# Designs tried in a protein design chat: VH-VL binders against q7z443r523to685. Part 7

Target 1, 163 residues: q7z443r523to685
Amino acid sequence: TSLNMSTHQLTITVNVTSLEKSLIVSIDPDSPLLMTLYLGFQYQPNCTHFHLNITLPKDKVWQKDEEYTWVLNPEHLQHGIGTYYITAVLSERQEGAQQTPSLVSVITAVTQCYYWEIHNQTWSSAGCQVGPQSTILRTQCLCNHLTFFASDFFVVPRTVNVE

## First folded at step 7 (VH-VL)

Design Vc2
Fold by OpenDDE, look of step 7:
Structure Vc2 (fold): chain C 163 residues (1-163), chain A 120 residues (1-120), chain B 111 residues (1-111)
Amino acid sequence: as target 1 above (163 residues)
Amino acid sequence: QVQLVQSGGGLVQPGGSLRLSCAASGFTFSSYGMSWVRQAPGKGLEWVSGIRSGGSTYYGDSVKGRFTISRDNAKNTVYLQLNSLRAEDTAMYYCARDRFGGYEDYFDYWGQGTLVTVSS
Amino acid sequence: DIQLTQSPSSVSVSVGERVTIDCKSSQSVLYSSKNYLNWYQQKPGQAPQLLIYWASTRESGVPDRFSGSGSGTDFTLTISSLQAEDAAVYYCQQYYSIPYTFGQGTKLEIK
């Protein structure tokens, strides 16, 4: 879904139902924007009260779809199962960017990396982590062992409030 | 009146070093990414290295570990340190500005080029 | 790495004729409805000049006879009516992923 950013911030509401999966947040602006995302659990975060933050676009990326993607691993979501709030505060448009209406698309998804555990004949995520280069299009799996890997991917319904 | 003026090229022996400079003017330098692109004689273009406005650096595989890109925002200058030069590094080196503050890496302005010749 | 392959590698065309240069990428460079592919023109003894960015947007100052089209993996640079000053080498370039890569170039000569 796309949102018209007529204000300086938006809030994304996501219900996290698993502490074993990573949350991927993609905020795709129609033109380059500088923004800071703040994470809160069971409260709407702001610039002075938050659990974690990130500035987008990422300065270090290897593909374009990474620039406005925030990967939240289980350790980032350690606060528990429930509603997480992400407040995105817009800073400014980058110099040289096209002057177009501020349109932002937000997608949230959960994912995890798995390998086939031969002994138990089941998929396991042990020793595997979703990497920071993951996007809604691809999952980067970082594992401390070498096995056959797979991943799941689910779009998570979210609510976006423009403030 | 965006301008990119390059310097620092020349002839060097294999294993030698050079430092290229690209002085920028006519825009807010610190807000833009910069890249180096080279062209061997009679060959095509090859992206060599890039530096984001935030300072993150990238390198082509052929130059990783040997070349270092850096920038001095106070001097509006981007540098390329070329170490352990090889004959295959012989090329015209261009600096180029990334459009849209370094997140849209198409090169709208180019320096005049600096020739680097690596030969015994 | 994303590989870009241009075709033809060289072409000789008369003034006034239509010219098309193709660029194929080994993977899609499309994201968020934008194609991260550029076209450059390099005249002899000069630095490259940007012609087209985002596959189809003409850079300021570039003549209308130049146009870019395509999406995903297949792109085309078109010169509707070739002029003598268009003799140059043309390159496509992707900036979807690092390392940025160029096509091998297409040398356009005037008959």
Scores: ipSAE 0.654, ipTM 0.868, lowest interface PAE 0.7, mean pLDDT 91
Fold by OpenDDE, fold request of step 13:
Structure Vc2 (fold): chain C 163 residues (1-163), chain A 120 residues (1-120), chain B 111 residues (1-111)
Amino acid sequence: as target 1 above (163 residues)
Amino acid sequence: QVQLVQSGGGLVQPGGSLRLSCAASGFTFSSYGMSWVRQAPGKGLEWVSGIRSGGSTYYGDSVKGRFTISRDNAKNTVYLQLNSLRAEDTAMYYCARDRFGGYEDYFDYWGQGTLVTVSS
Amino acid sequence: DIQLTQSPSSVSVSVGERVTIDCKSSQSVLYSSKNYLNWYQQKPGQAPQLLIYWASTRESGVPDRFSGSGSGTDFTLTISSLQAEDAAVYYCQQYYSIPYTFGQGTKLEIK
């Protein structure tokens, strides 16, 4: 979904149905844009009322697709099953960025890391978590054990309000 | 107007240390990432280290644990501290500005280079 | 790490002729409709200079005879009509992932 960011903020609404998976939020602007994301559960957050926040683009990244990606692990989504709101407050264009209309592409997905648990003959996520370098294109799996790993990936239905 | 002026470097023995400096002017230094790229005599270009505008640092595998990149925004200067130097570190070292297009995407300005020679 | 391989490693061409330099990436450098592949020119005794960024965008001040093309893993730098001053070593470089990497370079000489 591409949005025209003519206003100063947008709100992403995501229905979280599992507390065991990570939420990947990609807010990719057409040109460098400073923004702060605020997370809220069952309410629309703002700069003074939120559960968690992050500033994008991330400074510490190893690949380009990480810059405007927010990885929310289960620990960040411990508030419960239900509707989460992410308010992105736009600040300014970064110096050197192209002076083009503010277009933003928003993608949300859920993912988890799995390994084959031989004893139970099932896939398990025990001891594994989705790493902060995960993006819409790849899942980074951080585990405290060595085994055969896999991951799932699902696009999450969302609504975006621009205001 | 954009200028990158390098200083430092020289001849050192293996195990020695040097500090390179790159003074920037003509742009808002604090808003840009900076990188160091080196070139051994008669060889190609090798990215050595980078520092983002936010301060995050990165290193090539060949220099990890030995080199340290830093910046002083008040002085518009990026530094490269070279420790535990080896013969294979002998090269012309360039500082470069990481320019933003869509994002940080390329090195659009380069310093004049500083020669580092590591020899017994 | 992403490896970039250029071809040829060296070439000698007469003034006025067309020159093509290829750069192959071990991994795609395409993201969000941009290829994070750049081309640099380095003349003897000088620092490298940016020619092309995003695979096909010419840097300001670069002559029109220089052009870049390609996407994903295969890229090409083209000089439509070689000039004497174009004698240099050309490098492709990816800005997609850390560590940033360069091709081995292509030495272009004038016949």
Scores: ipSAE 0.758, ipTM 0.887, lowest interface PAE 0.5, mean pLDDT 92

## First folded at step 9 (VH-VL)

Design Vd4
Fold by ESMFold2, look of step 10:
Structure Vd4 (fold): chain C 163 residues (1-163), chain A 122 residues (1-122), chain B 111 residues (1-111)
Amino acid sequence: as target 1 above (163 residues)
Amino acid sequence: QVQLVQSGGGLVQPGGSLRLSCAASGFTFSSYGMSWVRQAPGKGLEWVSGIYSGGSTHYGDSVKGRFTISRDNAKNTVYLQLNSLRAEDTAMYYCAKGSYYGRGSPDYFDYWGQGTLVTVSS
Amino acid sequence: DIQLTQSPSSVSVSVGERVTIDCKSSQSVLYSSRNYLNWYQQKPGQAPQLLIYWASTRESGVPDRFSGSGSGTDFTLTISSLQAEDAAVYYCQQYYSIPYTFGQGTKLEIK
């Protein structure tokens, strides 16, 4: 899904149904845009009222697809199950950016790391966390143990509005 | 116009240390990432470390924990501190300018220094 | 890590002829409609110099006889009318993921 960013902001709404899964927000601008994202639970955030923010592109990445990815772990989503709002605000174009109106694609997904707990013969997430290098293409699992592990990945419905 | 002038190489014993310097001119140094790339005698190129305009650092696996990259924007200089040197660290070391202005990782290395030789005697 | 494999490893050709150098990546370097793949030229005794970035875009001052093509995992550098000064080692390089890696190089000699 491509969105015309002819205004200075857009709003993404996502329904979070689990307190154990991490939310992945991927923004793919067609040119290198500098933007700030603000997170709100059950309200539309802005630059003065929000739970969390991030500036994209990230300052430290290991792969290009990480630059415009916000990983929100369960500790960031402790406000509850329900609707989260993300306001993305365009700050300015960076050098080398196209001078035409920019298109922005948005994907939201949830993911979680699991391992097989052989003693109880069940899947568990204990000791594993979704890491900051996660993207919509892959989940980084950071675990404090060595065992059989897996992750799930599910694209969630979203509503995106501009201005 | 863009110029990268390197210094600080030389002969060093295994386990020793050196600091390489790369002085930059002809561009807004603080807005670009810098990297070090090495080339062992008769071999190809190996990226060893990078520092980005925002100050974040990355290291290749072969040097992680032993090398430290840093920058001094007031002096327009990037440094590579080489510690715990080994014979396999013998190489020509190049500094290289990243292409991407502002935040994010560089897209390519558009300018390179002249190289400085580091020799680790066995 | 992303491994880049160049072929041929060495080539000897005459002035005026066409030369192609291939670079295969172990993983795709395409993201957001851009291929994060460069070509560098290293003449004897010199530092590498950028020729091509984004797989196909020539750097300023690079003669138009140099061209790059390909996408995803397969890339080609073409020299359409070889000149004597083109004798060098050519490297492809990916900047999609850390560590940034180079191909092993292709040595181009003039007959």
Scores: ipSAE 0.437, ipTM 0.748, lowest interface PAE 2.0, mean pLDDT 84
Fold by OpenDDE, look of step 9:
Structure Vd4 (fold): chain C 163 residues (1-163), chain A 122 residues (1-122), chain B 111 residues (1-111)
Amino acid sequence: as target 1 above (163 residues)
Amino acid sequence: QVQLVQSGGGLVQPGGSLRLSCAASGFTFSSYGMSWVRQAPGKGLEWVSGIYSGGSTHYGDSVKGRFTISRDNAKNTVYLQLNSLRAEDTAMYYCAKGSYYGRGSPDYFDYWGQGTLVTVSS
Amino acid sequence: DIQLTQSPSSVSVSVGERVTIDCKSSQSVLYSSRNYLNWYQQKPGQAPQLLIYWASTRESGVPDRFSGSGSGTDFTLTISSLQAEDAAVYYCQQYYSIPYTFGQGTKLEIK
């Protein structure tokens, strides 16, 4: 989904139904743009009231699709099951970027890393977490053991309000 | 106007060390990423290392653990410390300016230094 | 790592003629409708100079006769009417993933 940005902030609403999975948030502008994201649980956050924040693009990435991706692990979503709000406050266009109305693509998904537990003959997430380099295209799994790994991936319905 | 002026380099024996410098002017240095690219004699271009405006670093596999990129924003200078030099490190080394402003990654290189020759030989 | 392969490795062309240089990547460098591929020109005894970025955008000051096209894994640099001063080695470069990588280069000579 793409949004026509005519204002300097947007709000993403995500309903989190599991505290065991990670939330992937991709906010990709059509041109380089600085923004700060604020996370809130059951309230719309701002620059003075938030649970967590991040500035995009990330200051270190290995692939371009990571630049505007925010990975929220279960520890970041420990506030509970329910509605999370992400307010993105736009800062400045990067040098050379057009000032005309721009599009911002927003995608939200949930994912988790699993391994095949031979003894129990089941998939388990024990000892595994979704890494910060995960994107909507790939899941980075960080585990404290070596086994056959897999991941699930689900697009989460969201509401985006442009203010 | 943007200028990148390099210094350092020279002849060194295998196992030796050198430090390259690249002095920048004509732009807000602290807001851009920088890279080093090298070119062996008669060969193509090889990306060596990059440093973000924020100071995060990346390295090519061939130099990882031996080379260190750093920057001094107060001096508008980017450095490349070359340790444990090998014969295959012989090349013209270029500093290059990243193009993105802000949290600038060393993406594509819109300006280049004049190059510094590093020769590793017994 | 993403490997870039250019073709041809070398070419000799007369002034006024059309020249095309291809660059193929081992993986797609396309993301969000943007190709993270650049073209550089390196004249003898000089540092490389940026020609094209984002696969098709000309750098400021680059003559109109230079153009870039392509998407995903296949890219082309075109010189519509070759000039004597265009004798150089041309490189494609991807910055989609670390490490950044270059093609092996194409040497363009003037007949």
Scores: ipSAE 0.757, ipTM 0.895, lowest interface PAE 0.6, mean pLDDT 92
Fold by OpenDDE, look of step 10:
Order: structure tokens, then C-alpha cells, then sequence
Structure Vd4 (fold): chain C 163 residues (1-163), chain A 122 residues (1-122), chain B 111 residues (1-111)
């Protein structure tokens, strides 16, 4: 979903239904833009009240699709099942960026890494974590063992409020 | 006016070391990423290393563990430390300015230094 | 790594003629409607100069006769009417993925 940004702040509402999966948040501006994201659980966060924050674009990436992606692992979502709020505060356009109205695409998804547990004949996520280089396009799986891996990926419905 | 003025380089024996410098002016140096690109004699361009405005670094596989990119924002200078030099490192080395302001990834290169020749020979 | 292959490797063209140089990437460099593909011009004895970025945007000061097109894995640099000063080696470059990579270059000579 693309949003026409007329303000300096937007809020993303995500309903988290699992504490075992990672949340992928992609906020992709139409041109280079600095922003800070704040995470809150059951409240709308701001720059002074939040559980976690990140500044985008990331200060180091291997592919461009990582620049505006925030990977929230289960430890970041330890507050519980329920509604999480992400407030994105826009800073400044990068030099050379267009001065036209800003479009921002926001995508949220959940994912987890799995391997086939032979003994139990089931898929397991034990020993596996979604890596920080994961994006909407790919899941990085970091595991402490070597097996056949797979991942699930689900787009999570969200509400975006532009303020 | 953006300017990148390079220095350093020269002739060195295999296993030796050199340090390249690139002094920047005409822009907010601390807000941009920088890169080094090299060109062997009569060959094409090869990206060597990049450094973000925040100091994060990337390297080409051919130079990992041997080359170190760094920056001194107070001096508006980016450096490339060349260690354990090999004959195949012989090239014209260019510093290049990243295009994006802010977190400053070493993206496409809108300005280039004049080049510094590094020759590795016994 | 993303490999870029240019074609042709060399070409000789008369002044006033149209020239096209192709660049093919081993992987897509397209993301969110942007192609992270650039074109550079390098004249003899000089440093490279940026011509085109984002596949189709001309750098400031670049003559209108230069244009870039393409998307995904296939890109083209076009010189609509070749001038004598356009004799150079042209490189495509991707910055979608680390390490950044260049094409092998296309040497353009004036016939």
C-alpha cells in the first residue's frame, strides 16, 4: 500500500497473534528519507515513550531492499500478543531527492524459519531465528544447526494512520 | 564545487603496504558515503571498498582482510590502507563520492578523484 | 555477486549516428520501481564520469543525447547522435547489492 505523505508522522497498527514469529516492517519512501521508528505495545509510541526504536535507512546493508526494513524478532515482541503500534517520524529528505509529494509504501509481514524434525516428523523452529537482513522479499534464517530449512511468510493486515 | 584530491600510492614490493588519501571539499563530507574503485592497466573498473557516513564498511572479496577503508571527518578525508599487496593489486585507484546525503551509503558515484597509481612489483 | 555483461565490447561509429550499448545483469537490480543501475563514461587518461543513474536519470550537465533505458536485468545506454568527444569507454554499474559491480566496459570509437 502506498501512502501520500503530507505530514511528518505516520502510525502503523499491527495485530500480533504469535510470539514465535518475527515481524517484518517495510517502509519504503519514493525517495531517500531519514526516519525514526518507535515501537509500542497497546499504546501509540513517540520519541519519549517507546519500547524500541530504529532509524532508517539502516547504516549498513547488503542489498537495497534492506535499507527501509525493520525486523522485529520475538524478543522484541516479548510484551505479549496484541496490538503493536509503530510511529514513524520523518526527518529530512536526502540531498537530491525530489521535492514532490512523498509516497511511502508500508508492508508488514510475519515470518519464521523452520526445519524438518525427523524424529518428531514435524516442522520445527527450534534453534532458528529470522536474521536482520530479512526483507519482504526474502527471509534470512540463522540457525545453530544444519538441516533442510523452509520459511513461512504472511502479510499482516495493518492500519496506517497519517497524522 | 565538489573536489576530491588524492595522494599516496607509488611503487611497492609484494607484501608491502601503502596508504591512499582522498581529501574532499565542496560538500558536507560527513554526510556522504565514500568508495574506492580501482582499474588495472588496460582493464575495467572494480569496486574495492565503501564506507558509510556513519563509518560502516564494505569490501570486495579480492581485498577483504588486506585493505582497510577509513575516514576522518574532521579532515574531510577518506583513506585506504593497502596491506599485503599483491601484483594483481596494481591499478589506478580512484576515490569516489557517494550520492546520498544522510546515512550516506556509498551508492552511485557522482564525483571522482583524479586517481592514484599503485604499482606492486618485485 | 551480480555480474554485468555489456555488449558490444567495442564499436566504431560515425559522428551523427545513433549508438546503443547494452548491459545485462545476472540478477534483477529492480526494487520498488527503481533500477539501481548506473552508466559511466571514461575518456582516455581521465577518471570515470557519471552519466546516468537509476537506469534512466541523466546526471546534471550530461548532454541530452545520452539516455538510459531498461529495467530488471536488461539495460541500454543510447547516444542519439554521436559526437567526436563521445569517444570513450562506457561502463554500467549496479549498486543494488554488495559488492558493487561494473560491466566489463564498451569501447566506443569514432569512425
Amino acid sequence: as target 1 above (163 residues)
Amino acid sequence: QVQLVQSGGGLVQPGGSLRLSCAASGFTFSSYGMSWVRQAPGKGLEWVSGIYSGGSTHYGDSVKGRFTISRDNAKNTVYLQLNSLRAEDTAMYYCAKGSYYGRGSPDYFDYWGQGTLVTVSS
Amino acid sequence: DIQLTQSPSSVSVSVGERVTIDCKSSQSVLYSSRNYLNWYQQKPGQAPQLLIYWASTRESGVPDRFSGSGSGTDFTLTISSLQAEDAAVYYCQQYYSIPYTFGQGTKLEIK
Scores: ipSAE 0.764, ipTM 0.895, lowest interface PAE 0.6, mean pLDDT 91
Fold by ESMFold2, look of step 21:
Structure Vd4 (fold): chain C 163 residues (1-163), chain A 122 residues (1-122), chain B 111 residues (1-111)
Amino acid sequence: as target 1 above (163 residues)
Amino acid sequence: QVQLVQSGGGLVQPGGSLRLSCAASGFTFSSYGMSWVRQAPGKGLEWVSGIYSGGSTHYGDSVKGRFTISRDNAKNTVYLQLNSLRAEDTAMYYCAKGSYYGRGSPDYFDYWGQGTLVTVSS
Amino acid sequence: DIQLTQSPSSVSVSVGERVTIDCKSSQSVLYSSRNYLNWYQQKPGQAPQLLIYWASTRESGVPDRFSGSGSGTDFTLTISSLQAEDAAVYYCQQYYSIPYTFGQGTKLEIK
């Protein structure tokens, strides 16, 4: 899902069906762009009305695929099950001499970390959290124990509107 | 005209310390990340440390905990503090400018300083 | 850590010949249609100089005889017609993940 962008804004709509999974939002341009993402639950957010925001690219990353990735953990999604809107506002500043439009790739997914609880012989997420270095390519699991663990990953339907 | 002028090298005993400086001109220093790359005599290049425009830092495994990178945007200068020096740290140290204007990590090093020799010898 | 292995380690060729230098990465450096792989030239007694970034994009002022190709894990620097001033050590370098790493270098000598 690569989009040829010539505007300053786009809106991503994602339906969240679980409050236990983390939402991974990837908005990767083909050239460096500064953008701010705003999250809204059941409304379209803007710079003055939102639940959460983030500026991309991230200031500190260990791997390039982290730069344009927003990790939304269950505590970030505590507003409920339902439709979340993400408005991405692009910077007017362009690196070098490049002009608009820019191509962007939008992918959304959900993921959760698990470990094998030996006493109960079940998978559990207790003591494990999806970390901020997670991307559409990998899930970082931050666990407070050294037990066998795993993660799931599901690409989630979304709608992208260019304004 | 981008220019990176390095200073601060020299001869030091094992366990000693040095501070390397790299003075920048010809670009908006505060908007770019900077790195240090070293080259032992007759050897290849090794990335040592980097500092983002926003001040976040990264270190190579061989120097983590011993070296500290910092920047002073008012002086357009990046520093590398080398502590607990070992013979293995003997190298030419280069400062290098990152390619990306603004937030985020650079994609490549487009400008390099002239190099500063650090020799760690008894 | 991503390891970069260059081949050959050294090559001795005559002016006018075509030279290829390979760089193999232990992990893919491709993300979002961009390969985070660069090539640097280091002439004797000098600091490294950027030749090619994003695997195939030539830096300003670099002669057309230098070209880069490849994707993912396998990359090639090609000099289509060697000149005397091209004698140098060539390094590939990845910027995909910390720590940023260089290949061990390829020494290009004039016969």
Scores: ipSAE 0.522, ipTM 0.790, lowest interface PAE 1.7, mean pLDDT 85

## First folded at step 10 (VH-VL)

Design Ve2
Fold by OpenDDE, look of step 11:
Structure Ve2 (fold): chain C 163 residues (1-163), chain A 122 residues (1-122), chain B 111 residues (1-111)
Amino acid sequence: as target 1 above (163 residues)
Amino acid sequence: QVQLVQSGGGLVQPGGSLRLSCAASGFTFSSYGMSWVRQAPGKGLEWVSGIYSGGSTHYGDSVKGRFTISRDNAKNTVYLQLNSLRAEDTAMYYCAKGSRYGRGSPDYFDYWGQGTLVTVSS
Amino acid sequence: DIQLTQSPSSVSVSVGERVTIDCKSSQSVLYSSRNYLNWYQQKPGQAPQLLIYWASTRESGVPDRFSGSGSGTDFTLTISSLQAEDAAVYYCQQYYSIPYTFGQGTKLEIK
C-alpha cells in the first residue's frame, strides 16, 4: 500500500494474534524521510504516550533494506493479543530527498525462527529470536544453539490511516 | 565551502600504530556520517571504515579488530586509529564525507580530504 | 560482499569521442527504486571526486557530458564528448551493503 505522506503522521493498525512471533514493520518511503515510530496497544500512541519507539531510518544497517524496518519481538509485544497501533511521526526530509510529495509503502508481517528438534520430532523456536536485521525479504535468526534453522513468514493485514 | 583537512600518518614499522585525523568545516559535521577510504600505491580504492552521525561504526574485513574509527563533534573531527599495522596497510588514506541520508550514514562521498600517506615498512 | 567489476580496465580515446564504462555488480544494488551505485573520478595525484550518485544523478558542478545509467546489476558511465581534462581513473562504488565496495577502476587516457 502506497500512501501520500503530505501529512505529518500516519497510523498503522495491526491485529496481533500470536505472542510467539515477531512483528516486522516496513515503512518504505520513495524519498528519504526521518520519522519516529511509536507503538501502542489498544490505543493510538503519540510522542508522549507510547510503549516503545524507534527512529527511522536506522542509524546502523548492514543493508539498505533494513533502514526503514522495525522488528518487534515478542517481548516488545508483551501487552497481549489484540490491536497494536503504530504512529509514525515525520520529522524532516533527509538530504537527497525529492521535493515532490513522498509516497510511503507500508508492509507488516509476522515471522519466527525455528529449528528441528530431533528428540521431539518437531519444529521449535526455543532459544531462537528474530534479529534486528530482519526485513520483509529476509529473516535473521539469532539462536543460542547450532542447528538446522527455518523460518515462517506471513504478511499481516493492516490498516493505515494518514492524518 | 566544505573542507576536509587531514593530518597524521607517516612511516611506521609492522605492528606499529598511527592515528589519522580529519578536520571538517563548511557543514554541520554532527549531522553527517564519515568514512575512511584507502588506496594502495598504484591500486584501486578500498573502503576502510565508516561512522554514522549517531556514532555507530562499520569496518572492512581487512581492518576489523585493528582499526578504530571515532569522531569528536565538538572538534568537527573524525579519527582513524590504526593498530597492529601490516605492510599491506600501506596506502593513501582519505577521509570522506557522507550524506545525511540514513540519519547521517556514510553513504556516498561528495567531499574528500587531501589524503594522508601511511607507509608500513621494516 | 558485493563485488563490482568494471570494463574495460583501460581505454584510450580521442578528444570529442564518446566513452562508455561499464560496471557490473555481483548482486542487485536496487532498493526502493534507487540504485545504490556511485561513480567517482580520480585524476592523477588527486583525491577522488564524486560524479554520479544513485546511478544516474549527476553531482553538482559535474559537466553535462557525464551521465550514468543502468539498474540492478548493470551500470554504465558515459562521457558523451571526451575532453582532455577527463583523463582519469573512474570507479564505480556500491553502498547498498556493508562493506562498501569499489570497482577495480577504469583508466581513461586521451589519445
Scores: ipSAE 0.577, ipTM 0.855, lowest interface PAE 0.8, mean pLDDT 91
Fold by ESMFold2, look of step 11:
Structure Ve2 (fold): chain C 163 residues (1-163), chain A 122 residues (1-122), chain B 111 residues (1-111)
Amino acid sequence: as target 1 above (163 residues)
Amino acid sequence: QVQLVQSGGGLVQPGGSLRLSCAASGFTFSSYGMSWVRQAPGKGLEWVSGIYSGGSTHYGDSVKGRFTISRDNAKNTVYLQLNSLRAEDTAMYYCAKGSRYGRGSPDYFDYWGQGTLVTVSS
Amino acid sequence: DIQLTQSPSSVSVSVGERVTIDCKSSQSVLYSSRNYLNWYQQKPGQAPQLLIYWASTRESGVPDRFSGSGSGTDFTLTISSLQAEDAAVYYCQQYYSIPYTFGQGTKLEIK
């Protein structure tokens, strides 16, 4: 979903309904931008009050779809089930670029890695976790065993407020 | 005006080492990624290594473990340390600046240095 | 690794003619409506120079006779009215995925 970013800030609101799934946040501008994202549980975060932050684009990627993706694993979301707020702030603007991008695309999704546990004949997440190279296009599964594995992926509702 | 001035090439025996330098001017060096691209005589271009503005690095498979890219933001210079050189490393080596439309990525190359020849032979 | 294959390998044409050079990628380089594919010109004895970025956007200072088109896996560089100074080798390059890779090059000669 694309959104017009006419200011230097926007807020994403997402409901987290599981403490076992990872949250994938993709915020991708139509032109390259440096931005900082701040995470808050049940409050709107800012640069001085937040649980966690990240600077995008990332300092190192292997594919372009990783650049504007924030992977939030269950340990990052341990504050509870409920509403999380993400404030995205433009950190600086480079000379010769557009002053304000016309569009920012925001997608939020949840994902989890599973393997087939033969003894219990069920899917299990034990020994598997969602890796940092995960994006809205694919889930990186990092498992401590070499077994048959899979992942789920659900795009989740969110709201965006341009400030 | 953006300039990339290279130095440090030459003739080296197999197994030897060289250090290539690329001095930059005309832009805020610390904000951009840098790459090295080589071209063997009569051949095409091969990306060798890149370094992000923040210092993170990537290497091509053919040089991983033998070459080291680094940068010195105080001197506006990117380096390529070539170790354990082989005859197949003989090439013109170019440094290249990451584009204005990337933050810190050593990707697509809007400005290139003049090239530095490395010859590996006995 | 993403492999780029250019065609033709070489071409010889007269001044004023139109020429096209194709670049085919082994995997899509499209993400979020942007193609991470560039074209470079390398004149004899010189370093490469950027012509086209994002598959179709002309770099500043590049003559408008150069144009890029295509998406996903199939890309084309077109020179619509060839000039003598356009004699060069032309390379496509992807920067979607590490390692960044180049096509093998297309040598353009003036008859």
Scores: ipSAE 0.570, ipTM 0.814, lowest interface PAE 1.3, mean pLDDT 85

